# Designs tried in a protein design chat: VHH binders against Maintenance of telomere capping protein 2 (MTC2). Part 5

Target 1, 357 residues: Maintenance of telomere capping protein 2 (MTC2), of Saccharomyces cerevisiae (c7gvl2)
Amino acid sequence: MGDHNLPDFQTCLKFSVTAKKSFLCMYRDSVSKEKLASSMPSTCDIQLKRAINDAYPGGGIKVTVLNSTTASLDSLATTHVKEFEIVIIPDINSLLQPDQAKLVKIMRDCTVAIEKAQSTRIFIGVVHWNNPVQPSGAAKDGDEAGKPAPKTRIFLPTSLRMGAWLKHKFWFACAPPYLDFESSTESSINTRANNSIGMAEEEKQEPESKRSIILNEEANLNDVFVGSTVRRYILDIMVHLRTHRLTYNAKAGGVYTNSLDDVVLLSRLIGLHSGKMFVSPSHVKEASRWYFPMHLELVQRSSMDSSLLYGSDPNLVDEMLEKLAKIKCEEVNEFENPLFLESLVVKNVLSKVVPPV

## First folded at step 1 (VHH)

Design d13 (framework vhh_podentamig1)
Fold by ESMFold2-Fast, scan of step 1:
Structure d13 (fold): chain B 357 residues (1-357), chain A 118 residues (1-118)
Amino acid sequence: as target 1 above (357 residues)
Amino acid sequence: EVQLVESGGGLVQPGRSLTLSCAASGFTFSSEAYGWYRQAPGKQRELVAAIYYGSTLYADSVKGRFTISRDNAKNSIYLQMNSLRPEDTALYYCATDLWEGYSDFDYWGQGTQVTVSS
């Protein structure tokens, strides 16, 4: 994957299942009527269910699609899990603040249950996004050059319309799965789950349980070595992200204490996937490109900028944020990535932090 | 404690007008950003209009038909909806953002239903 591209769904699914972590899937909304139909929640649900079934056909994983109702969240909070479950949330960024808070609690309780080996439930949050709209009141070419912006003016809107608490419950974001639309349409109409003929039953090896495969991958993951120098490299990256010019210092740039363990875990998965039993700095860089963009809290207005504590002119900060908003609005479309500006911050930090040799 | 209360929704014929009101309490009204969102059955919630200290933003689907305004003396935000269409049918929400560093418009009202039908 590139520095600014979202990782592919299949790899993200495999890593998230093995790590027992939840992730986001980014679907772009279209302004045209034809494209709007292709981005509808029902279409996304079909694609995600098929992609999951392709990766884990039939065995050991239950897939549940959450309805966009408060009642569905309440039922989810009380339902006990007896098998590995993936819960798809079709429009996670459309949840109102109280429902976001309920979901955070549900996800927290699921994490505790996983740690106690009582149940396994992970979440795929579907984010529907559109091109960010830059506020039209921005000063240009001196027509309002000296006019200060109000404290409440938002120059750099959040990349995802999700509260920080909810956003941080998901470890990374991915692109939608690639599926043949014509083939998928036929499959949804026709029942083709009959036994395959033309092969002798005795010649087919009994397939391993999907549960057994998942457990074996988890065991192999624990054997991937992470040296102290690699851990220090991750900590150095985290410190640079927390103190970056564009990150919100009062919130530690969004880079919280658990980020170390998350990046270590993701680096081990990348290392294992690349056929290595040791984590290298290149694995850490790739893990950082996947993980941190979603976990960054950027300065959205001059009142959030720590440089004001050192006498910076608020008008110069507002001018900087206006330029960044333009980059966010224009370049997000090129990369099909709502987290483009965050990925740019990560790329900047990775270019400056010297990896261990 | 921030509280937003929407009112003014109802059933109307196509081509008619409605004005939605949002009453705000629990903070200094004149220093906050406000938006109107709507959600139709089976569709994503969308930003319809926003206002922050005199600057306004409108969705393309409502531009020229809807007008957002504020009255600081009454601690109220208004959405004037002209030339209503059946596709404007939705639950309309008033929102504001007082949590810096979190998502835009983190505080929401309960919503007011607008139904445009013949």
Scores: ipSAE 0.000, ipTM 0.115, lowest interface PAE 18.5, mean pLDDT 72

Design d14 (framework vhh_podentamig1)
Fold by ESMFold2-Fast, scan of step 1:
Structure d14 (fold): chain B 357 residues (1-357), chain A 119 residues (1-119)
Amino acid sequence: as target 1 above (357 residues)
Amino acid sequence: EVQLVESGGGLVQPGRSLTLSCAASGFTFSSYYYGWYRQAPGKQRELVAAIRSGSTLYADSVKGRFTISRDNAKNSIYLQMNSLRPEDTALYYCAAYSFTHLLGSYDYWGQGTQVTVSS
């Protein structure tokens, strides 16, 4: 994986199942308005179910697709499962604030249930994104003080269009699964049959076989050694992200207290995946590239910029943000990554923090 | 490596003048905007003066007394302080701002130079 590319779905799924963590899947939309007006099911549901079945053949994992309604969320809040469950949220960034808050509470309760070894339910949030629009309204930055105060402009809107508290319930974001069979009618029919019928039958027949595999992976993961110098390295990275010029100081740059444990866990998974029983600085750098872009809160407008606390001119900050917005719009397309600017911040921090030898 | 080095601070009598200099290295000088900040004991850091291409900004407390300037040929920023008062006593910092943050560059700060105005 490159420094600015999203990781692949299959690896993200495997890591998330083993860690019992939720993640986001990023789909690029060419027509946002048409999608919002449509009440028809998205094809991403079919692709995700197929990819999960391919990764975990034989069942043992219950896959549920949420319809993103208040009634569906209420049902999810009161439903308890005994099996390992993956809940797919097809259009997570379309949820209104009250439903986002409800989902946050449901996910928090699920995390507690996992910690208590009562049940395992993780979430895959599907985010539909399009290219950021450059700031408009022409540069009328004259020295005239006779007009009504201009409306405060957001130069760098949120990359995912999700509430921060909901976004932080997911540990990383990945690219959509790649399926080689899209142009074949027969392959599409077979995929649909396998997703709906095959998964259900195998789930009834051999659920314990998948639990055994997951438990064995968890046991191996716990054996991966993480030294104190590696933990200190992660803390140094977190401090540099929190104090970065482009991160929002009032929210500690988006770097929450759970970030250390999450990055340690992801570093263990990367280490194990690379055939090592110990975590190296290279594993931490890779984990940081996956994790932190989603857990950064960037300065969006001059009122959020920490330099104002030291007396900076808001007009100078506005000029900076306008230039960054133009660059972000151009480069997000090159990398197919709506978190491109966040990934640059992470890359910059990783270049400055000295890893332990 | 980006570096800002302040000089010219010291002890001066009220009503006198002092010139602070800031030498910049490690980046393209003309691509940055610059400011002078100060922090008095027990107070927050405040902007004194700022300069960008074609414009200057001053705090009300120093307007008419202080002048900020830049010399692109010498990669230097200056703060000319006239009619100094005891309340101008502070640690003075030079700062550089970049409008190109592709690498996530921090705002750059010097280590500061002490200005004391007393008899």
Scores: ipSAE 0.000, ipTM 0.109, lowest interface PAE 18.0, mean pLDDT 72

Design d15 (framework vhh_podentamig1)
Fold by ESMFold2-Fast, scan of step 1:
Structure d15 (fold): chain B 357 residues (1-357), chain A 118 residues (1-118)
Amino acid sequence: as target 1 above (357 residues)
Amino acid sequence: EVQLVESGGGLVQPGRSLTLSCAASGFTFENYAYGWYRQAPGKQRELVAAISWGDTLYADSVKGRFTISRDNAKNSIYLQMNSLRPEDTALYYCAKGFEYDYLTSDYWGQGTQVTVSS
């Protein structure tokens, strides 16, 4: 898979449903491809509802769309359903901080309910992103006489504009579902009708070996073997991310204690999806590429950089951050990934950490 | 309800000191970065000082004179202003940062006036 591409929606949806985890879906504000459904007169919530229905046509999943209001959040906090529920939050990164805090509490309560086997409600947060804001360069007003003045600036603003607590409630981020114009035609309705007619035949045609590679049962996940050397490999990756030059060490680089369990779980899902009953280092690398980018907390200015404790010049750090901000602004467009710089940090760490034999 | 309430402003002579306080309520205080901004008559609002979990940031005009601090137990942030100059005369605002981004504020206090004159 590509080092800097977001994973596909359908795989992320199936993994998240099986794991009972919430995820983010990244929509670019501008149309980059003519085939994107967003170029049609349709909203992202309609696209997501259709994609979920296509993945789970049996009607066993309830889909609820939030209308991005405080009243909607209040209603969600008090309403519970017996079915598996997916709540779509449109434009999650436009929520004001009090509503983000309220959502964190709701999501925390949902996680507790899942742990107690009382109900299952997961969330799909829709992030609308545009070209990253170009940070103000130190060069314009501070260095004209060869006398650099420290500048009160943020060089690397947050990619998602979400609070850290809310961001960490989602385990990874994916690309929007790819829906072409033809996928909503009458022929799609006909395939659904044909599926209903052939249910007994379809059940007989699904051999057990094919069922074992389809993520339809949480119990299958527990059977995927994770060796102690693989767990140590994940821990080594986490340590390297926490101590990376570009990560904010005062917040452990955004790599919290639960990251181990999350990466183990995602690695098991990737392994199972690959037809394996064990986790390999390649599965861990893929899980790391999916998981860590959205969780990383990067150094935004020289004052956050721990190297200042060891005599680094703040002006040289600011120069480095300015160069990185330019890369973030330019390369994000090429890869269609608002987390490009974060993915670059993950790639750098994966290249340095030696996988087990 | 999210609130930031400033106090401690007033009239002082050049060379003296003032301490500004900001009391925060309605959210988990310790999880955010905070900043002090000021706006002089006819000028744009500017960042004076900011504080996160492990770092502080100061405008060049106040470095060595002003000190920002936080007290998580009291849900408060402070700005100790020493060696005040007439140029420090402004309305001072307390602001909550956008998570780790204390130069991008999402909530503001009402402001407290600081006047430095003889």
Scores: ipSAE 0.000, ipTM 0.145, lowest interface PAE 14.5, mean pLDDT 72

Design d16 (framework vhh_podentamig1)
Fold by ESMFold2-Fast, scan of step 1:
Structure d16 (fold): chain B 357 residues (1-357), chain A 119 residues (1-119)
Amino acid sequence: as target 1 above (357 residues)
Amino acid sequence: EVQLVESGGGLVQPGRSLTLSCAASGFTFSSDAYGWYRQAPGKQRELVAAITYGSTLYADSVKGRFTISRDNAKNSIYLQMNSLRPEDTALYYCAAWDYLEESPFYDYWGQGTQVTVSS
């Protein structure tokens, strides 16, 4: 189902390169924590490097894989690059809070540098996620002893183990790249060897051709028309998300002021990708399905729910959140999407907000 | 230009209270995030408390003892420190940024105010 599926890596990469925005790549982790701790090499960085090189072969893009250490983050903060750089952050959701905070500052400084046309560095954060499992409950005798009060207990856990500050630096999340099996036939090798001179000449011109594509996309993006009614439609969606039953009102539901500009930009890219030089309401709906699941903060317990102001029973709210956590656990497996519940909230809002004619 | 000036530090006995104040100029409190950091001798700088629109965050070591608050009319933030312990001895920094977002990273820093807890 399109409403709940993560977008494909290649399209997300193209949009993010053109927009100069960072995004998350969601890898399902079927491996136990012990196997991860055994220092098995991560394959995600190899797959991502290949997918980027396939999309932009010799295109003047530098790909850097971060070691996810404090020293590597400190080094990254002081590194000056002239090229367009993509930094891959393996297992971003395993970073401890101080390193997440350092990364937020680095990403903020990179955004400022882009705005000043000094350098272009964007990030691909790799999220390793497991299918959420329902807590076993009171299976153990004495489990209740020393347990936190219901007021402090989390009934609906967050979908990602990232701080909100870091999560909001990434504009959307995508599925892992799908890489076709490479041809292993011997005849292909001979053909490549025979055309080496022509291939070398074409390869030398290929970066210029890729730069021309990027420049053409950037130039066309500025020409994509966005009417005032479309902007009002996006604002209406944002207001409905902020006031949704399941969103945390104290954090504006996770929908920050820059969301308007982000959704406008993504809508322009979707419009351009569809061969249009204008944004329609359907482009806004698609942009919203990509963007907002990353930019929602959901109610985790009854004490966060604004309905308590209107006399709602906290116990009934907590029961509702527990049922939603179970649905999330079951449905996430079907869609391979850890943001499934957030996507349901977006779908609900899009069904209620009337698009402009 | 944003300027932060801390005050209220000093030498205090264990179990006593101390209030730190930070006066800010150059931006509006209602749209900005503020925090208190500390750096003890031989330790790295750590976030003690943060305040944004509608939320507060505290380090586990100070929860229940310290309270961060803001007064938008006076353009100031405060750190009320109760039940002080010798391990609370540190240089305390006020921090802020001009972005409307929750983040433990801050663009603007005060010069710091020394808090010493000893008999």
Scores: ipSAE 0.000, ipTM 0.139, lowest interface PAE 15.4, mean pLDDT 72

Design h01 (framework vhh_8h5u_2)
Fold by ESMFold2-Fast, scan of step 1:
Structure h01 (fold): chain B 357 residues (1-357), chain A 121 residues (1-121)
Amino acid sequence: as target 1 above (357 residues)
Amino acid sequence: EVQVVESGGGLVQPGGSLRLSCAASGFTFSSYDYAMGWYRQAPGNQHERVAIITSGGSTNYPDSVKGRFTISRDNAKNTGYLQMNSLKSEDTAVYYCAAEWYDLSGYEDYWGQGTQVTVSS
């Protein structure tokens, strides 16, 4: 049900702006005629710009869309930021390796600038998914007729097809904003925006009144109480994720030490959004459902599985991974969530970890 | 050092055909269980996937190229291919080969540098 659905764009946007964190937006690339017009990737920048303006109609937030080229990244790296800027990166998971490395460096520099209160630039990475095909190499006789399966055979390829360093720069993933196709393609976001915010650079460059609103939200966020028992609960969840049957132990399952601070921050935002000035275990569970799926590193082949150290039969591991690959291909489409298997791991951990009372 | 290199791009007339090749080095198709994909980027547009083939030979295509493009692999030659038939002006783009591979130390995802395809009279 709700445990496997991506969070909505508007809530994720507001949380990310308040926290000054970057996030991913998951667009499904449908190849069916019936779905093509309603989920066209070519309209994603128009939809995102409209959704941002709808969330911040009086704001001086600058929205920049990159052309996913080396030249565009180089230009971004040398540009000075004065206003709150949201950079939309279309088709982020199709960037070439050198450009992914360049983007990681740019995002790191932006994080440092935010920490020093010098400028605010956050990123929305657009992920286009529908690339997973039914994995081969899971058949009993292997991918090559008459040959045994190779030791490095992959049953569960990566869900986002992004380098790990780039993926972990993004806080969480959300569903796309669902807007009328014709409205998104025919109407100008600037035309539908309030006349009072105008087209003047001063209005778009974080006018004092809008900046005050953002600062008040940050001040309120700092007032949300997080008890030591709640912090221990998050650490317990992290330990269980790192040692889960399906997570890759050599990489701590993808759950890094800085995940604690991220989940604490997200729990505060969820608490504040629910009208509470304290974090409860239910807020932590919701934050965990949003955050961890994108940050998990799963076992992709039997040689990565730690149970082999304890005498598990490699053939049984291969059978398990083959079944999971089938679930990933079939149920990802039903839930419109490329991180379905990762969300299942999170749900399993949350069901086993006892929350504080 | 793992690399994939595209070749076979060029200028072609509308309705013509072109075959792109993706040569792998630093790994072999028979040594690693990997998928290969073809992606394209037209000027002013984002990348889009036009074909994918798994290590076992399963393929998938978007409706825009289905029936016109065919992806294949030759493990003996350590090369992947994209056969492009009935080319349209809308097919004009830089075409990229992407391969993901695994070894005992971990997972790697490698992209080529791209090859230009221009469909014009």
Scores: ipSAE 0.000, ipTM 0.129, lowest interface PAE 17.3, mean pLDDT 72

Design h02 (framework vhh_8h5u_2)
Fold by ESMFold2-Fast, scan of step 1:
Structure h02 (fold): chain B 357 residues (1-357), chain A 120 residues (1-120)
Amino acid sequence: as target 1 above (357 residues)
Amino acid sequence: EVQVVESGGGLVQPGGSLRLSCAASGSTFSDYSYAMGWYRQAPGNQHERVAIIYSGGSTNYPDSVKGRFTISRDNAKNTGYLQMNSLKSEDTAVYYCAADFLEGWSYDYWGQGTQVTVSS
């Protein structure tokens, strides 16, 4: 059983802060609804800022909300702070290609600064996504067996509407944080969201103590053991992803050499938070389910399919892609995960790759 | 090699019920099966889909059987089911189970079929 739901925001935030990595937050676009909280760009900003403050109360982390304009990107490129900074990009997949390229350069420069211990700035990209097939819409059509994908040259458009270079700057994607009034289990979690319970204690806490907490978490992470057999297991997974039937072989399926270090790091975080000081194959499988869906490039049209080089019928490839497009529309809406097809590819590879002895 | 075998067909009176079973061998539903479906073919007609269930549990039915047929799967038993209620003479057909595994990408894993006859 692969969990096809996106991981929770709280865990993703803590892992990303500890690892000093950027991540995406997936908000479903409710274009067909009234002005609901999730449909307003400012609401996402408020939710994310609140969730960050709940996880790291009393300061020590600077939260900056970007207006997603060229001028704001230019300002971001030249402005640096001493504090740990989280930059929220409210509608990252609406950026035009020139601004996406500018953001890629900014993020690359931030990664270099982190490696040199000069500053720490990470990014939360907010993705607004929608699919034409809605579960409620399908029901209103009399529960028909499902409509075939329209006959088109592009069967599988990009899942996130982002350029590959920008997408690969984020290590994984998560579900949005929920508001208290949307929670089905409020009695036990209200104290977690209520900063007022710790108000008297927070007023006495110095900003320096929060920096020491982050540093202590990073130190503990470095103590998690990763064996050579575990690294070989990750490499085997990467090779199988690169050569998978549905991945675009000309781009190595989207799986770049840096993926090894990222999956090792994520596996250490999962191991540590499961109470283990070593990485097991089960930690690698979980890390792979989080990481690789963001880092896959799928075949979008028959001309990208390597089997055509070996005499495959283009009509059979087109039929396969039509079926995948239908699956993408139906199951992505059910799981509320725009990376559902990518998650299926990862699940398939994990089932084939045998963990080392 | 993946194989599927149907069972549970038979003769039933109009308004009656039947439960069809589809047992898989050579692979488990939980390992590779993305979707499974039931199809039927009446004498002189082409195959038509009567139910489909995806790995996430979502289901689809044509209007002709909606509200009367229910598809389900038990991954632990490696078995799929079609519950058929309020059967009509028009439901008389050979029923086929088809499984779509991620690697195959089509319903290439078909059973031999099981006969359902609805007659007074």
Scores: ipSAE 0.000, ipTM 0.213, lowest interface PAE 14.8, mean pLDDT 72

Design h03 (framework vhh_8h5u_2)
Fold by ESMFold2-Fast, scan of step 1:
Structure h03 (fold): chain B 357 residues (1-357), chain A 121 residues (1-121)
Amino acid sequence: as target 1 above (357 residues)
Amino acid sequence: EVQVVESGGGLVQPGGSLRLSCAASGFTFSDSYYAMGWYRQAPGNQHERVAIITSGGDTNYPDSVKGRFTISRDNAKNTGYLQMNSLKSEDTAVYYCATEYWFDSGDYDYWGQGTQVTVSS
């Protein structure tokens, strides 16, 4: 897997079911309005139901597709089931602010129910996204040499049309199921064919079968060892993300208190998936690439940039944000990732923070 | 080029002790990006992790061997060890040394061929 690609659906589903966490599935809409209309809710939910059935043949998981109405949200809030339930929310980023707030409360209540072993319900939010398009009117603000941009101009709109509170209820985002990309094995996280010339894969051929035997369904996730130095490494990454030039420092860059526990848990799952009973810095880096892009709040306008408190020129900040907006529009297509700019911030931090192991 | 070689296996009576060695070549344990562990495969059983040590010196053991087995590393000799005390018949297995290299963009795992440990009277 590349540094900027979204992880595959099947791995994300298995991790999320094991961890009892909710995740987002990113569907790129076609440029045709006709195709967008025809691909909306029913096509995506059919694919997701099929993918869940492929991952868990024999059932044991109840799959519910939420009608995106206020009445359906109210119904969900009062319904409790003993079975493991996955709720698919079609077009989650089209919910209006009041319904997003209701969903946040429902998801919080579900987390509490899981902690009390009363119910197990997780959510898959379906995000429909298009190529970022700059409004033509906004582009005129600053086209002329020496003309200052207005303080209300948003240069970097949020990559998802979701409120921060709702976004943070989902631990990572994945690609849609059934892409053309080849998947190797349960150990694909440790694939060397993609980032090396493949000789290491053949060297591991015999021990690979032994690792697969180690990965049994009775394995206790808590038995995956996480050293104190690994936890310190995650904290160092979090501090660097909170103070990054492009993150909104007034809100700690979006890196909240639960991030440490979430990244530790995801690192354990990546380690176990790769056949290891311990967490390495490479597992932390991979977990960070999956997790943090969803949990960053970037500077969207010059008024959010803390450097203005220290006498920075607002025009230079606006110029920087405008260049970044252009990169976001151009590079998102190459990587098929609406969180590309956030992933660049994560990559930059990972390159600067030295692993202790 | 890169390899690990286990040694020190053998036949021992219940309650006895045995020390396994894992010699590395083509890389060094003093490199900050290596961790190493010991795994075993008993007849009729699945592979089981018995000890892990990180380059920082942190160790971890399952309950089945905790207090009886001790993992250690000698960076100067580029060798890892597993000290096994109070051996039981249930400890009979082929023991494997494994290392993982995490430097620059991935992990590179190297396993030895294994060494037989038999605990019997």
Scores: ipSAE 0.000, ipTM 0.325, lowest interface PAE 14.1, mean pLDDT 71

Design h04 (framework vhh_8h5u_2)
Fold by ESMFold2-Fast, scan of step 1:
Structure h04 (fold): chain B 357 residues (1-357), chain A 121 residues (1-121)
Amino acid sequence: as target 1 above (357 residues)
Amino acid sequence: EVQVVESGGGLVQPGGSLRLSCAASGFTFDSYEYAMGWYRQAPGNQHERVAIISSGGYTNYPDSVKGRFTISRDNAKNTGYLQMNSLKSEDTAVYYCAAGLYDEWTSFDYWGQGTQVTVSS
């Protein structure tokens, strides 16, 4: 996994289930005039359900898809389930502003319910990206997109197209699950597949065994040691992200107070997954590469740049933003990462902050 | 040749129903981010948003039509619909279909010529 790649779905799913956190899944849509284009949104739902079932066979997790047919925002606000629930939100970044606000409230209430051990419901937001019809460059000199005034040029539009409050309800963004188009040739043998005689020893599901595995994961996670020097390292990374040349200072670069706890938790999970009972600086770097890109608030236009307070020429800022917009258009498709520029900022910060001994 | 064409308008009695259709040609309702909406304008009034549907099927309605109107889309047919039930005389207007790229704020690049809906005797 490179510095510019999104983390894999299966690992992200496992971490999110263990931590009881919501995450985003970044789907790249292809331009197709066939029935494929019409089935793409429903295909993502099917693929995610299969990936979740493959990771957690035998049940124990209820999967619900948010849409007009399966579930609505109103039904989520009132419906209560006893088992662990994952709600898939297809095309989350196309939600209208009133519905985004409603979803934020629902997710906040779910977090409170988890903290009170009343229920467990987490969300997978599906973000569709790949706008080949959208030309590179600035917004037109008409109405500023979403804002009535002033008519300023936007060079770097937001990568996720989600309101900040909704975006920060998700802890990281991952790649789509890997498609296994070929079943094992042996699974097509009718007598073995249908009869399951050879697997009789494993056909009995033991609820106690399943429960003990979940409890062991929680206990192990709590035992992963995070030293004060490691916490200071995370804070140093956060400060450098907040003060980065490309981050929007008025919003602390998107690096909020909750970021520390989130990165600590993710670092513990990465450490545990690597077979360690302590967090090392390498675990923090990996956690930072996963966590921060989707949370960063970058300078989109010259009026957002703090250097203007110190007499910087807006035309020079515009030149910088134009160059970055060109890089974003060229590189996002190569790395299949819509958060490529945000990932570069994280990589730059990680190269500057010295890890503790 | 990019076009968005409305159909299904007409005269209907109060309490009746109509279904408007919006057919797109020269472009497709891709799975990416194309949203569509219905707007209306009556003589002497500013145009107002009646319904909007995102690429993912999420819908929004103003209180004046909520519970009475339903917007839907069929991406395979490049067609959008507005089902209008329990029509009132104040629903009389020219109805316009709009479609375009959607961001955090909806932008519509393509507009139809409008179809007349009259709710009266």
Scores: ipSAE 0.006, ipTM 0.394, lowest interface PAE 9.6, mean pLDDT 74

